VH-VL binders against c3mjb8. Designs and how they scored, part 4

Target 1, 104 residues: c3mjb8
Amino acid sequence: MRIKNKIKKRIIELIELAYITARKGDLELAREYIKLAEMYSRKGRIKIPLKYKRMFCRKCYTPLITGVTERRRIRSKILIRTCLICNWQRRYVLSRNKGSNKEN

## First folded at step 1 (VH-VL)

Design M10 (framework fv_mogamulizumab)
Fold by ESMFold2-Fast, scan of step 1:
Structure M10 (fold): chain C 104 residues (1-104), chain A 123 residues (1-123), chain B 112 residues (1-112)
Amino acid sequence: as target 1 above (104 residues)
Amino acid sequence: EVQLVESGGDLVQPGRSLRLSCAASGFTFSDYYMSWVRQAPGKGLEWVATISSSGSYTYYPDSVKGRFTISRDNAKNSLYLQMNSLRVEDTALYYCARDTLGYFRWGDYFDYWGQGTLVTVSS
Amino acid sequence: DVLMTQSPLSLPVTPGEPASISCRSSQSLLHSNGYNYLEWYLQKPGQSPQLLIYLGSNRASGVPDRFSGSGSGTDFTLKISRVEAEDVGVYYCMQALQTPYTFGQGTKVEIK
């Protein structure tokens, strides 16, 4: 559907804009862009692609930029991502042959 | 064609103020972030300031924060750098550069540079 | 701040021979979007800097294909497959992952 394609493009654009904004240090505005992207996702019934969904903190909506707003650690083949703003954590099991991640 | 022309560089004493200008032409100035980058004689490049396309957001390194102010006038296609409390170590050629941040989706790089304007701060 | 270190600082080359410049960052420049926010600039004698490579490996418009950028994370390389007289100048790497933006100290490429 063409309408869904337009909404998906807008969601991606908002997330990309949020990342640019966060890299410059404006975390408040970046969070607003992410919240807006999630709103379009919910209202349009369009899933945020997994790649983009993993680019921001689930709890505080701050874009996750390694070394800036996010810390990454590997312990016993587990990747631990920590949001430096709200201390949200997510753990990912790692293997040498990491498959293509796909959202259900 | 894209052109950036800096002016305002001068010989000034420490503690004085100076205002630099950059005249832009050949592109829609209001669509781009803009930056100032300096180079001390015989030395490398140092980023000085960046301003968003609207002028609402500005960014500085600690070395100039609180002393320098970047601003723009989109109606006049002009970029400015107000330099206060100048120090001998601020002596450099100051370049105006077009910053792709916000214009290109993933990009953040200086695609066009002016010729530079020389600021000499002598004690 | 992210420290950018270049090696070598001086690189005399024979025309037609390849040249390689290393750039290392104190922190990873790989963003979660999959791009390395590393750029290469060339400053020819008496001229303003010009963009060569952006996002690690992408050539800027008008840049000859003899220039290539590679690397990821903290280690990056700029290669010139066959150096020409017009390639003389100082090469700078720069990170744009976070502010403050920081440059390497520069590598002077000159003809032997």
Scores: ipSAE 0.007, ipTM 0.609, lowest interface PAE 9.9, mean pLDDT 86

Design M11 (framework fv_mogamulizumab)
Fold by ESMFold2-Fast, scan of step 1:
Structure M11 (fold): chain C 104 residues (1-104), chain A 126 residues (1-126), chain B 112 residues (1-112)
Amino acid sequence: as target 1 above (104 residues)
Amino acid sequence: EVQLVESGGDLVQPGRSLRLSCAASGFTFSSYAMSWVRQAPGKGLEWVATISSSGSTIYYPDSVKGRFTISRDNAKNSLYLQMNSLRVEDTALYYCARVPYYDLWSGSRGYGMDVWGQGTLVTVSS
Amino acid sequence: DVLMTQSPLSLPVTPGEPASISCRSSQSLLHSNGYNYLEWYLQKPGQSPQLLIYLGSNRASGVPDRFSGSGSGTDFTLKISRVEAEDVGVYYCMQALQTPYTFGQGTKVEIK
């Protein structure tokens, strides 16, 4: 569907714009861009690609910038991501198995 | 650093065509929707066209629909306005402006036009 | 089309005094998402328009805090708490809820 391809491109554009906006220090505007990307995803029934979905906090929608809005710790092959704005955490088990489709 | 520069304005006769250009610099052009807005001498602002960041969604008011075509080349960081069948009432200073957010489903534009060029003058007269 | 009406058309102000401009839309600009899709722009003499306010009440980057936008639905107000010489120009409201996007006719603010 041509329309769906256009919406998918817009979702990606919004997330990338949010990340740039957050790096410049405007966290509230950046969050609004992410919320809008999620709205396009829902309305268009289009999944946000995993790479882009991992670029923002799932709880407060702040773009995750290591050392600025996010803290990352790796301990015993576990990646722990912490949003510094809302304290949301997610743990990723770093797989050593080749060909695994498991989330890290 | 962020800048928009229009060009292509000229004196033309009614019924002729003209193409305006807008060169963007200092930002990721492909991430922003863009608009053209015009202002007749001594008059107010009138919205002319909006194009989404990818170029896939375009909107016009009825006054220019069918005569004007907005387009963009993201590889060249450039925005264009092709104006056909020009009328005396199209005489105006034409601005290009950056649109940070544009909703493809509703056409709603939430974050204004935050960067404007200096404009290029189009005069349509006999 | 949504008609945007501004008042007053001309507003002479003394430096340091407050100024208020009204904008009325023929249809509600309140979206189901809770935002009012109204913008305010300033055009200083001989210059390009500049964004002052977006989504009804949010100041654009670099806009002094003496500017504020308020209102909801069909009635909106732009206030300047203490007008400075650099604030002279024509102020426009604009609805961006739906195409065609439409501007008010403009309010000329000048120093008396």
Scores: ipSAE 0.000, ipTM 0.597, lowest interface PAE 13.7, mean pLDDT 85

Design M12 (framework fv_mogamulizumab)
Fold by ESMFold2-Fast, scan of step 1:
Structure M12 (fold): chain C 104 residues (1-104), chain A 125 residues (1-125), chain B 112 residues (1-112)
Amino acid sequence: as target 1 above (104 residues)
Amino acid sequence: EVQLVESGGDLVQPGRSLRLSCAASGFTFSSYAMSWVRQAPGKGLEWVATISSSGSTIYYPDSVKGRFTISRDNAKNSLYLQMNSLRVEDTALYYCARGPSSFEDYLRSYGMDVWGQGTLVTVSS
Amino acid sequence: DVLMTQSPLSLPVTPGEPASISCRSSQSLLYSNGYNYLEWYLQKPGQSPQLLIYLGSNRASGVPDRFSGSGSGTDFTLKISRVEAEDVGVYYCMQALQTPYTFGQGTKVEIK
């Protein structure tokens, strides 16, 4: 238990480090952190939380930074994310928006 | 350009202290474990110390334990080795190296992939 | 401590010929994740060491494909398929499985 909690914390730390590293322009090191997080996930049998799993390319492991390493498009109710490094694409069905009225 | 530059090597008498520095550039220093490795003239490589990326975890071989202290300043991208109670057998070229990545995490795959030019420490009377 | 033993200690080679260096560890370097924590380093004359191989068989960035690492557990081999003049130097194996990290005594490869 204690070990699994430490592994989960390390997975999250590695993905956040990868994102920060990619924002600074070091994509090679950023990919290394993501690959390490995946290895921890597999070894510990701990799923990467969905939020963090969506932060990197599933094909080339580059952190996804909008306008830098990824492009986002919305058509109909589908968000299309494209990795600009390897051309990987993932489609997400958008849930109902709360609407602008909540802000007023 | 990824680079490590050591400094501080000098001729020093037995029993004295010396502090080595290593300046890192071209990479995110705070993301890597760092090591010191030494090589006596005409001899092989000997690992001296490793420090984790945060500075919280440190290991030494028995030959230097209690005498040498590795430390880092991530804000200055610098690694240090404080050498106390120096012995003639500490005479060596001291290298700063990035890694090994397995120090913090056995799932990391890289060894010591970047090395400085070394700084010569001579301990003699 | 894990003892690392290399053989041969001196290896004169003719350019274009293959070369093999052996490294034996006193304890298994195979971790439960299936990886061997064995690295190979080359130190060319007057230069700093450089990483050649990590995790037993993975070539480091920029290392020519004539270099290959093999082995598992306690017995490892570094092979150079065709030795070039620039390959002269001292080759070291190192275990990175447990502290203290330990190097082999080195194998001097020379053209002579």
Scores: ipSAE 0.000, ipTM 0.550, lowest interface PAE 19.9, mean pLDDT 83

Design M13 (framework fv_mogamulizumab)
Fold by ESMFold2-Fast, scan of step 1:
Structure M13 (fold): chain C 104 residues (1-104), chain A 125 residues (1-125), chain B 112 residues (1-112)
Amino acid sequence: as target 1 above (104 residues)
Amino acid sequence: EVQLVESGGDLVQPGRSLRLSCAASGFTFSSYAMSWVRQAPGKGLEWVATISSSGSYIYYPDSVKGRFTISRDNAKNSLYLQMNSLRVEDTALYYCARDSPSWEELLRYGGFDYWGQGTLVTVSS
Amino acid sequence: DVLMTQSPLSLPVTPGEPASISCRSSQSLLHSNGYNYLEWYLQKPGQSPQLLIYLGSNRASGVPDRFSGSGSGTDFTLKISRVEAEDVGVYYCMQALQTPLTFGQGTKVEIK
C-alpha cells in the first residue's frame, strides 16, 4: 500500500549502506548505491530527506566522510564542505553560537 | 521492465564442464549484486553463488567451492557461472537472481527481488 | 551452517481464510545493527520464485499488504490475512545473516 513509505525506507537504507561501503574503501560501489537511491527517489517521486541528501556529493555521488572523502571548514559562521574526489563545494550558513560543524 | 534471461543449460556427463550465462536488462546492472540459485527436480531452493556489484566480493557454499566460478561483465550486463567437475547431484534448474545493492559483510538490504526463468542442467551418463 | 526449519510442510487453506507459516533458525538471525536477516519467497507452480519479505518484516515491491512477516532472533512467521487463489505454491524462508545462505525446506500452500 503505502508504496511511497516503502520506497523512502529503501532510499534511506541504500544511502546508509553506501556510507558503510565508502568507509570500507569501495568508493565506486558506494557511488552506485547512491545513484540507485537517486533513481528510486526520481521514479517514486519521493524527495530524499535533507539529512540523507547531505551524506553524499551531489556532483559525483561519493558518500561524504569527513577527513576521508570530504573536507569541512568553518569560516565566519559558514560551513564549507568540499568533496575530495571531484572538488564539489557547498556553503551552509550557521546560526550564531552553533558550537559544532554539524548542521541538520 | 527488469529481465534476466539464463542460457547454457544442457545434458552433460559427470566430470564435464558447462558455462551458464545470464543476460540482464531494464536496470543498472552494475549497481546490484547478482546470484545463482538452483533447484533440483521436485526439490527445494539451494543458493549457489553471489558476486558483489563491483565483482570484488564473491561467495560460495562448500558444495561448489573449487568447482564453480561466478563472474560478471558490467559493460555487457552479463552474469556467468563456470561449472567444472560436474556431479550427478548438480542436476538442477539454475536461476539467475538480482540481489541487493550491497554484499559487503552480508549487509544486503533487499533480497532476490527478480529471478530469471532458469536454465536446466542435467548431469547423467 | 544455519539450519532453517519450516512448519507445516503442507498447508491446505480455503480462499479468503488466513494462513500462517513458521520458520525457525538454528542460530539467531538478529544482527547487531538491529535487523533480522530473514527473507520469505513464494514459488507458484511452474514459475520462478518471487521475493515476498526481506529483513524480517519488509514487503518487497508489488507484494500485497495481506502478506506480513514477523518475528525476531530464531522464530519467524509469515502470515497471509486472506488467501487468494493466486497465492498457492511453495513458500520458503531464507537466512541471509551468514554464508552459506540457507533456505528452509518449503511449505506447500494448496486450496482445499
Scores: ipSAE 0.000, ipTM 0.569, lowest interface PAE 16.0, mean pLDDT 84

Design M14 (framework fv_mogamulizumab)
Fold by ESMFold2-Fast, scan of step 1:
Structure M14 (fold): chain C 104 residues (1-104), chain A 126 residues (1-126), chain B 112 residues (1-112)
Amino acid sequence: as target 1 above (104 residues)
Amino acid sequence: EVQLVESGGDLVQPGRSLRLSCAASGFTFSSYSMSWVRQAPGKGLEWVATISSSGSTIYYPDSVKGRFTISRDNAKNSLYLQMNSLRVEDTALYYCARGTPEQLYELLKSGWFDYWGQGTLVTVSS
Amino acid sequence: DVLMTQSPLSLPVTPGEPASISCRSSQSLLHSNGYNYLEWYLQKPGQSPQLLIYLGSNRASGVPDRFSGSGSGTDFTLKISRVEAEDVGVYYCMQALQTPYTFGQGTKVEIK
């Protein structure tokens, strides 16, 4: 049996550790931490919180660090995030109201 | 690019000693557990030794326990295997292999071997 | 010690066809943490082994999606959906649940 709160805490810690590791320049190790976090998520049937899920590339699992592993651009009120490692992109509509960063 | 380069393999007589070295590059060596795995000519894989990232935890199978010593020098990015009292059945190609990252190894209490060197041949014959 | 047994030991395959290799452990590899401590390795002719699958079903970095691992406890399977020429070699399963870590005997995959 698993306690879901403990698994969620481990998932968050692994993603934060991956970000720190990527900032130190070890992208391979950072990806392994992200993969382990996803494994905990699947085995525990716990969704990765949206904030943390947005911290890494969904295609190559590299932590997204603006100006290092990720590029961000705004065009016509659309935020475009691009992974500089694999060129994965995600677009978000920007608005003046609540939910301005919702996915398209 | 992750690279592991083994050296030290030789032809030796039974009862002698030999020291193998593995030079690591392309990754933070001090953050990974390391292992030695051997393969006798024409046969399968056999795990020989594992050492944690800090060097504080070491494991051996009974076949080499008391005869072989695994060690590492994180300042030199090097892994070693000191082999004493060599036997004919120790004849094999010896691979240096990278294990899991420190935090992952601690969490799982186990690991896998994601990168391997080319191996160095040890032949023990009379 | 945990004994690992592979079947078949020799597997001739036609390119483009699927292949399946079985691995059985003498003891359950399912840890109380929910993971199966079972790995799959490929050794191509004249080359060093390479990791294919870890923790039962997770594909290692750079491994094509035609490879998949499944199973739990004592019975595990490695599947190749469409075998390519570059997939020839000897496949090994390994348990990392407890020391000593042990490998299966190996399964030689070759082209018919």
Scores: ipSAE 0.006, ipTM 0.650, lowest interface PAE 9.5, mean pLDDT 86

Design M15 (framework fv_mogamulizumab)
Fold by ESMFold2-Fast, scan of step 1:
Structure M15 (fold): chain C 104 residues (1-104), chain A 124 residues (1-124), chain B 112 residues (1-112)
Amino acid sequence: as target 1 above (104 residues)
Amino acid sequence: EVQLVESGGDLVQPGRSLRLSCAASGFTFSDYYMSWVRQAPGKGLEWVATISSSGSTIYYPDSVKGRFTISRDNAKNSLYLQMNSLRVEDTALYYCAREDYDFWEGYYDAFDIWGQGTLVTVSS
Amino acid sequence: DVLMTQSPLSLPVTPGEPASISCRSSQSLLHSNGYDYLEWYLQKPGQSPQLLIYLGSNRASGVPDRFSGSGSGTDFTLKISRVEAEDVGVYYCMQALQTPYTFGQGTKVEIK
């Protein structure tokens, strides 16, 4: 499964590149990188790891950069993420143990 | 069992080069940011380099920029540190460490797993 | 760069007594998400560092509950409620809010 490993690497590279591109202010190009990563995922039958899926808006594909393209609020144990471009929102239940957060 | 095992440390003269390796096992290496942290004999900890999971994003402190290169081979579950133009002040035990990366916050988490270290001595 | 300053640098403790270590940062480590990106590590003699506390106050897996982290912004404290012989070593605070990552100078905890 060398081929699948190469495709997974490309998916991750595209998402990381999109994040850097968005941080530099080019949101249109960043969205195209995310869309390309989604295409590689679909064609290669490789699921985008959850960590990387959380790096972009599921509705408009803009990379989510706190304070730039997204707003984050924490109330009690709930993290609320809001895309500042399309106003997409997601709620997450947080635990004290990092890496064990759940989507709500 | 999650493990990191460093190798490649040696006694070298100033101005020479050395390559360190770190072998990872027991976890999905390609999902983690990886770092090198060093400790001079009898001194404190100093961060040396960090590399993203794909290898595309790399960070260095000014003390090693232009001299050290961090790299990884995800197919081999291995992390590397190429050290050029070595100086006496680079003498240290070099640790390989795993970063628990949090994409939700856009920040790097703690160094949750450390290797045993490999000793680099730069002496004339 | 964010400068991390620890005090005391040397802390002799009688077994069973409490111990307290201070860590101060030159800039706030409190992110807009509400978390302090401050970590504590312990290096026992001859061993690799191990993670004790992350995000200011959260104990890492396997860390005894006699260890606690507190503070916010620029002032942080690591407390050991009852020091045991196995707790001897050098304690380091570290900020992970921004690169370059920076460590405090270390606090050496010794048995009196």
Scores: ipSAE 0.011, ipTM 0.624, lowest interface PAE 9.6, mean pLDDT 85

Design M16 (framework fv_mogamulizumab)
Fold by ESMFold2-Fast, scan of step 1:
Structure M16 (fold): chain C 104 residues (1-104), chain A 124 residues (1-124), chain B 112 residues (1-112)
Amino acid sequence: as target 1 above (104 residues)
Amino acid sequence: EVQLVESGGDLVQPGRSLRLSCAASGFTFSDYAMSWVRQAPGKGLEWVATISDSGSTIYYPDSVKGRFTISRDNAKNSLYLQMNSLRVEDTALYYCARDLEEYDWGEYSYFDYWGQGTLVTVSS
Amino acid sequence: DVLMTQSPLSLPVTPGEPASISCRSSQSLLHSNGYNYLEWYLQKPGQSPQLLIYLGSNRASGVPDRFSGSGSGTDFTLKISRVEAEDVGVYYCMQALETPYTFGQGTKVEIK
């Protein structure tokens, strides 16, 4: 649907804007942009594309910037991401599938 | 090890409300999206609602939108379904299911563990 | 909504014989990441559904290797190489490419 494509584009724009905003140090405004993107996703019944969903903390909505708002560790083929704002952690099982890595 | 236990199903009259609960154990509840899936007696499976791991993103099919509300309490490892304006057509066994596994730097939606279900009967 | 259609709806099988169930979607389930967002579930009599296959062809934890999923786009197949008594139940395919998530109508596998 055309409407769903427009909403998806808006979701992506909001997340990209949030990331730029967070890089400039305004974490509160960045979180509001992510919350707005989540609202568009929910009301429009459109999943946030995987690449963009991985760009923010799923608990506090802070954009995840490695070394700034996020810490990453790899232990025994497990990638552990930690949000430095709320201490949210998520574990990703890593394999030899090179195609998945290109999504980042 | 992963356990999901539903409760709250009852016999209710059309137009009334009911709240279902699902108690989760054996995994980090806050890391998973959760879903409700129902099955009318003798019929197939129908997806009812999904809630993201943080609770902020929620999806419904049109059949329940505006009447049902999915919610979660990560501190209590619990999932809920508030059902309002119940119809005879909502009569079903309601399953709680764990949704979404992150694998190979990706995320995928699938229901890898299901509870035993709780029966909701809407009848006059 | 994506419509999921299964065939056959009823499949009587002799133990030790193979079984094949088809699932068709009204639109392609192949994502740009190369995966088909198609899943297979089994509901044994009196039990909750259990996941058999995810992303088209990957067996879930604990699922015997006699189960295999294949197909791409709009046509998918679940195969059981040698049906055992414990495999009796209703099999459902499901698409998870987009919401609302939709299930096929189910295929009842029975022992003759």
Scores: ipSAE 0.013, ipTM 0.641, lowest interface PAE 8.0, mean pLDDT 86

Design M17 (framework fv_mogamulizumab)
Fold by ESMFold2-Fast, scan of step 1:
Structure M17 (fold): chain C 104 residues (1-104), chain A 122 residues (1-122), chain B 112 residues (1-112)
Amino acid sequence: as target 1 above (104 residues)
Amino acid sequence: EVQLVESGGDLVQPGRSLRLSCAASGFTFSSYEMSWVRQAPGKGLEWVATISSSGSTIYYPDSVKGRFTISRDNAKNSLYLQMNSLRVEDTALYYCARDSDYEEWLDYFDYWGQGTLVTVSS
Amino acid sequence: DVLMTQSPLSLPVTPGEPASISCRSSQSLLDSNGYNYLEWYLQKPGQSPQLLIYLGSNRASGVPDRFSGSGSGTDFTLKISRVEAEDVGVYYCMQALQTPYTFGQGTKVEIK
């Protein structure tokens, strides 16, 4: 269990480092940290926690910072998140009938 | 049994500094994000600072950014808040709270200390 | 910053009757996995806050089943099916979607 706990800690540290790096303006390096975190997740069979998974773009791996690398819009009870780097979009219905995609 | 015990609150004059401590016990301190949350007398809750389990990532609201510094010592199971350039508006009961558990990977304040009172007055 | 607004601010209730508290966020708290990063806390008189609900609708450990959270996106509700004397206190909603974490202004529940 020590090994899996060590890998979980490394995944979190990499995502936190990516966010700091992106805030300083180095998006390319930040993306590499996220890709490394995903590699540890895949090889260790450990899911990235939902909180951390939502912090980066699924398509280009850029950390999502509202107003900097991400745009959010609400129209007719639909939340639209747009990655400003690759234009990846996710639409969320703001209602109880939307099911979880179970990525956690 | 999870316990968080704050200390260091005092009456201080505006512009001075104060350091708060939180002693944690009953859980693996190094596995949790930790936070400080304050409450002015008779007012609501206001988040003050969060620090990651490793100490590498720190977050503040603009109201305290540049004046307050959160830190931790995992070997001593202790959380700290260094408060500089104190203002009358910083008068509050300061709570230590346990945040994310990397094993559960959930983000919430599940345990709170009793709080330590900071009064900033001339 | 995400603004959290609660209503009512004061809620006198008769023991045994239900109570309902609303919380609205200025931005959606729903993420790509279908989770709402909304929490509810109760502060009883003279005590520290305690967690009631996390991720919108999940009861925290030790919280009685008479407490329930519902809602999604920007509109959330905390319900107490049968208010008991020990439920008196100030209820706060909080968003944990992004920093800065922000709380609602609080709803004082008291026995009338």
Scores: ipSAE 0.000, ipTM 0.577, lowest interface PAE 13.2, mean pLDDT 84

Design M18 (framework fv_mogamulizumab)
Fold by ESMFold2-Fast, scan of step 1:
Structure M18 (fold): chain C 104 residues (1-104), chain A 125 residues (1-125), chain B 112 residues (1-112)
Amino acid sequence: as target 1 above (104 residues)
Amino acid sequence: EVQLVESGGDLVQPGRSLRLSCAASGFTFSDYYMSWVRQAPGKGLEWVATISSSGSYIYYPDSVKGRFTISRDNAKNSLYLQMNSLRVEDTALYYCARDYSDEWYEGDYYYMDVWGQGTLVTVSS
Amino acid sequence: DVLMTQSPLSLPVTPGEPASISCRSSQSLLHSNGYNYLEWYLQKPGQSPQLLIYEGSNRASGVPDRFSGSGSGTDFTLKISRVEAEDVGVYYCMQALQTPLTFGQGTKVEIK
C-alpha cells in the first residue's frame, strides 16, 4: 500500500513540522499544520499513530511542548496534561513501563 | 526479525568523503527516529546524529556539524550518513540505532533499543 | 553540554557478589514531566551496545531483574544484585534530556 504509506508519511511530516513551528513561536501556523494532518487522516482513512496524536491539544490543536505550551503534573501514577493556550486538560494513568503507559 | 545492518566503512585519507548505509528490516522503519553513534578504538560511545521519522527534524553535535549529513529513505528502509572533510579523529566503529519514545511522545525523549553491528571507518594517511 | 561522569571506571567483581556503578550529570536530568532522562547501556566484549535501563529506573525488555536503576536529578546508580559471568563488559550512562546527547566515560566490569 504505497499510496496509504505516502499519506501516513505526510501526516507525520505535518505534525513534526507543526512541533518545530510552535517551538519557533508561530502557534497559529502550527495549528494549521495540525488541522491539515487531521484532514489527511480523515480523508485517507488512516489513523494518526497514538504517539503523534498526543503531541497536540485535541481542543485547540496547538502542539504540546512541555514548559512552553503544555504543563505536565504527575501525582502518584496519574499524568495530568494542561494546554496553556486553551486550558484543555486530560488525565492519564501511568505504569512507567515501556509499552504500558497507554491506559484510559 | 528486527535487524539493522551497517555498511560503507573503509580506510580513507584525511579530507576525503564516505557514505555509510544502514539497512533496516523486521519493523516499520518509517515510525522510528534513527541515530548514528560511533566508538573510536578502545574508547567510549559518542553520539553522531539523529533524524526524525519523516526526515524533517535533524540533530548533530558540534564535532560533526557542517561536515556530516544524516538522511533516510523510508521507501527503501535505509538510513545514511554522508561524511565529508574526514579527520583522523573520525576513526571509529559507526553504529546505526533505532530510537524509541514513550507513547506520550514529546519529541524530546528517545532511547536506543536496537543497534546494528557497526561498520569500521579508518581515517589515516 | 551536559557532562556525564561515571565512577568507578574499573570494577573487578567476584561472581555472586553485588556491584554498583555511579553516574553524575553536570545539570539536572529531571524534566518537568517528572521523568529523569537517563539511560544505561551495556557493551559486552566484541558486541554492540544494548539498552539496559531507560527513564532512570525502567528495565528494558529482556533485561534480568538483578539489574536496577535508581536516582534522580544529578545522581544516578546502576546496581547488579548478583553479578554473573555474562555481565562482564563496559557500562555507559547517557543523558537524553538535551542535545547533544552525551555518554559517561564507561565503567569496565571484570570478573576477578
Scores: ipSAE 0.015, ipTM 0.671, lowest interface PAE 7.7, mean pLDDT 86

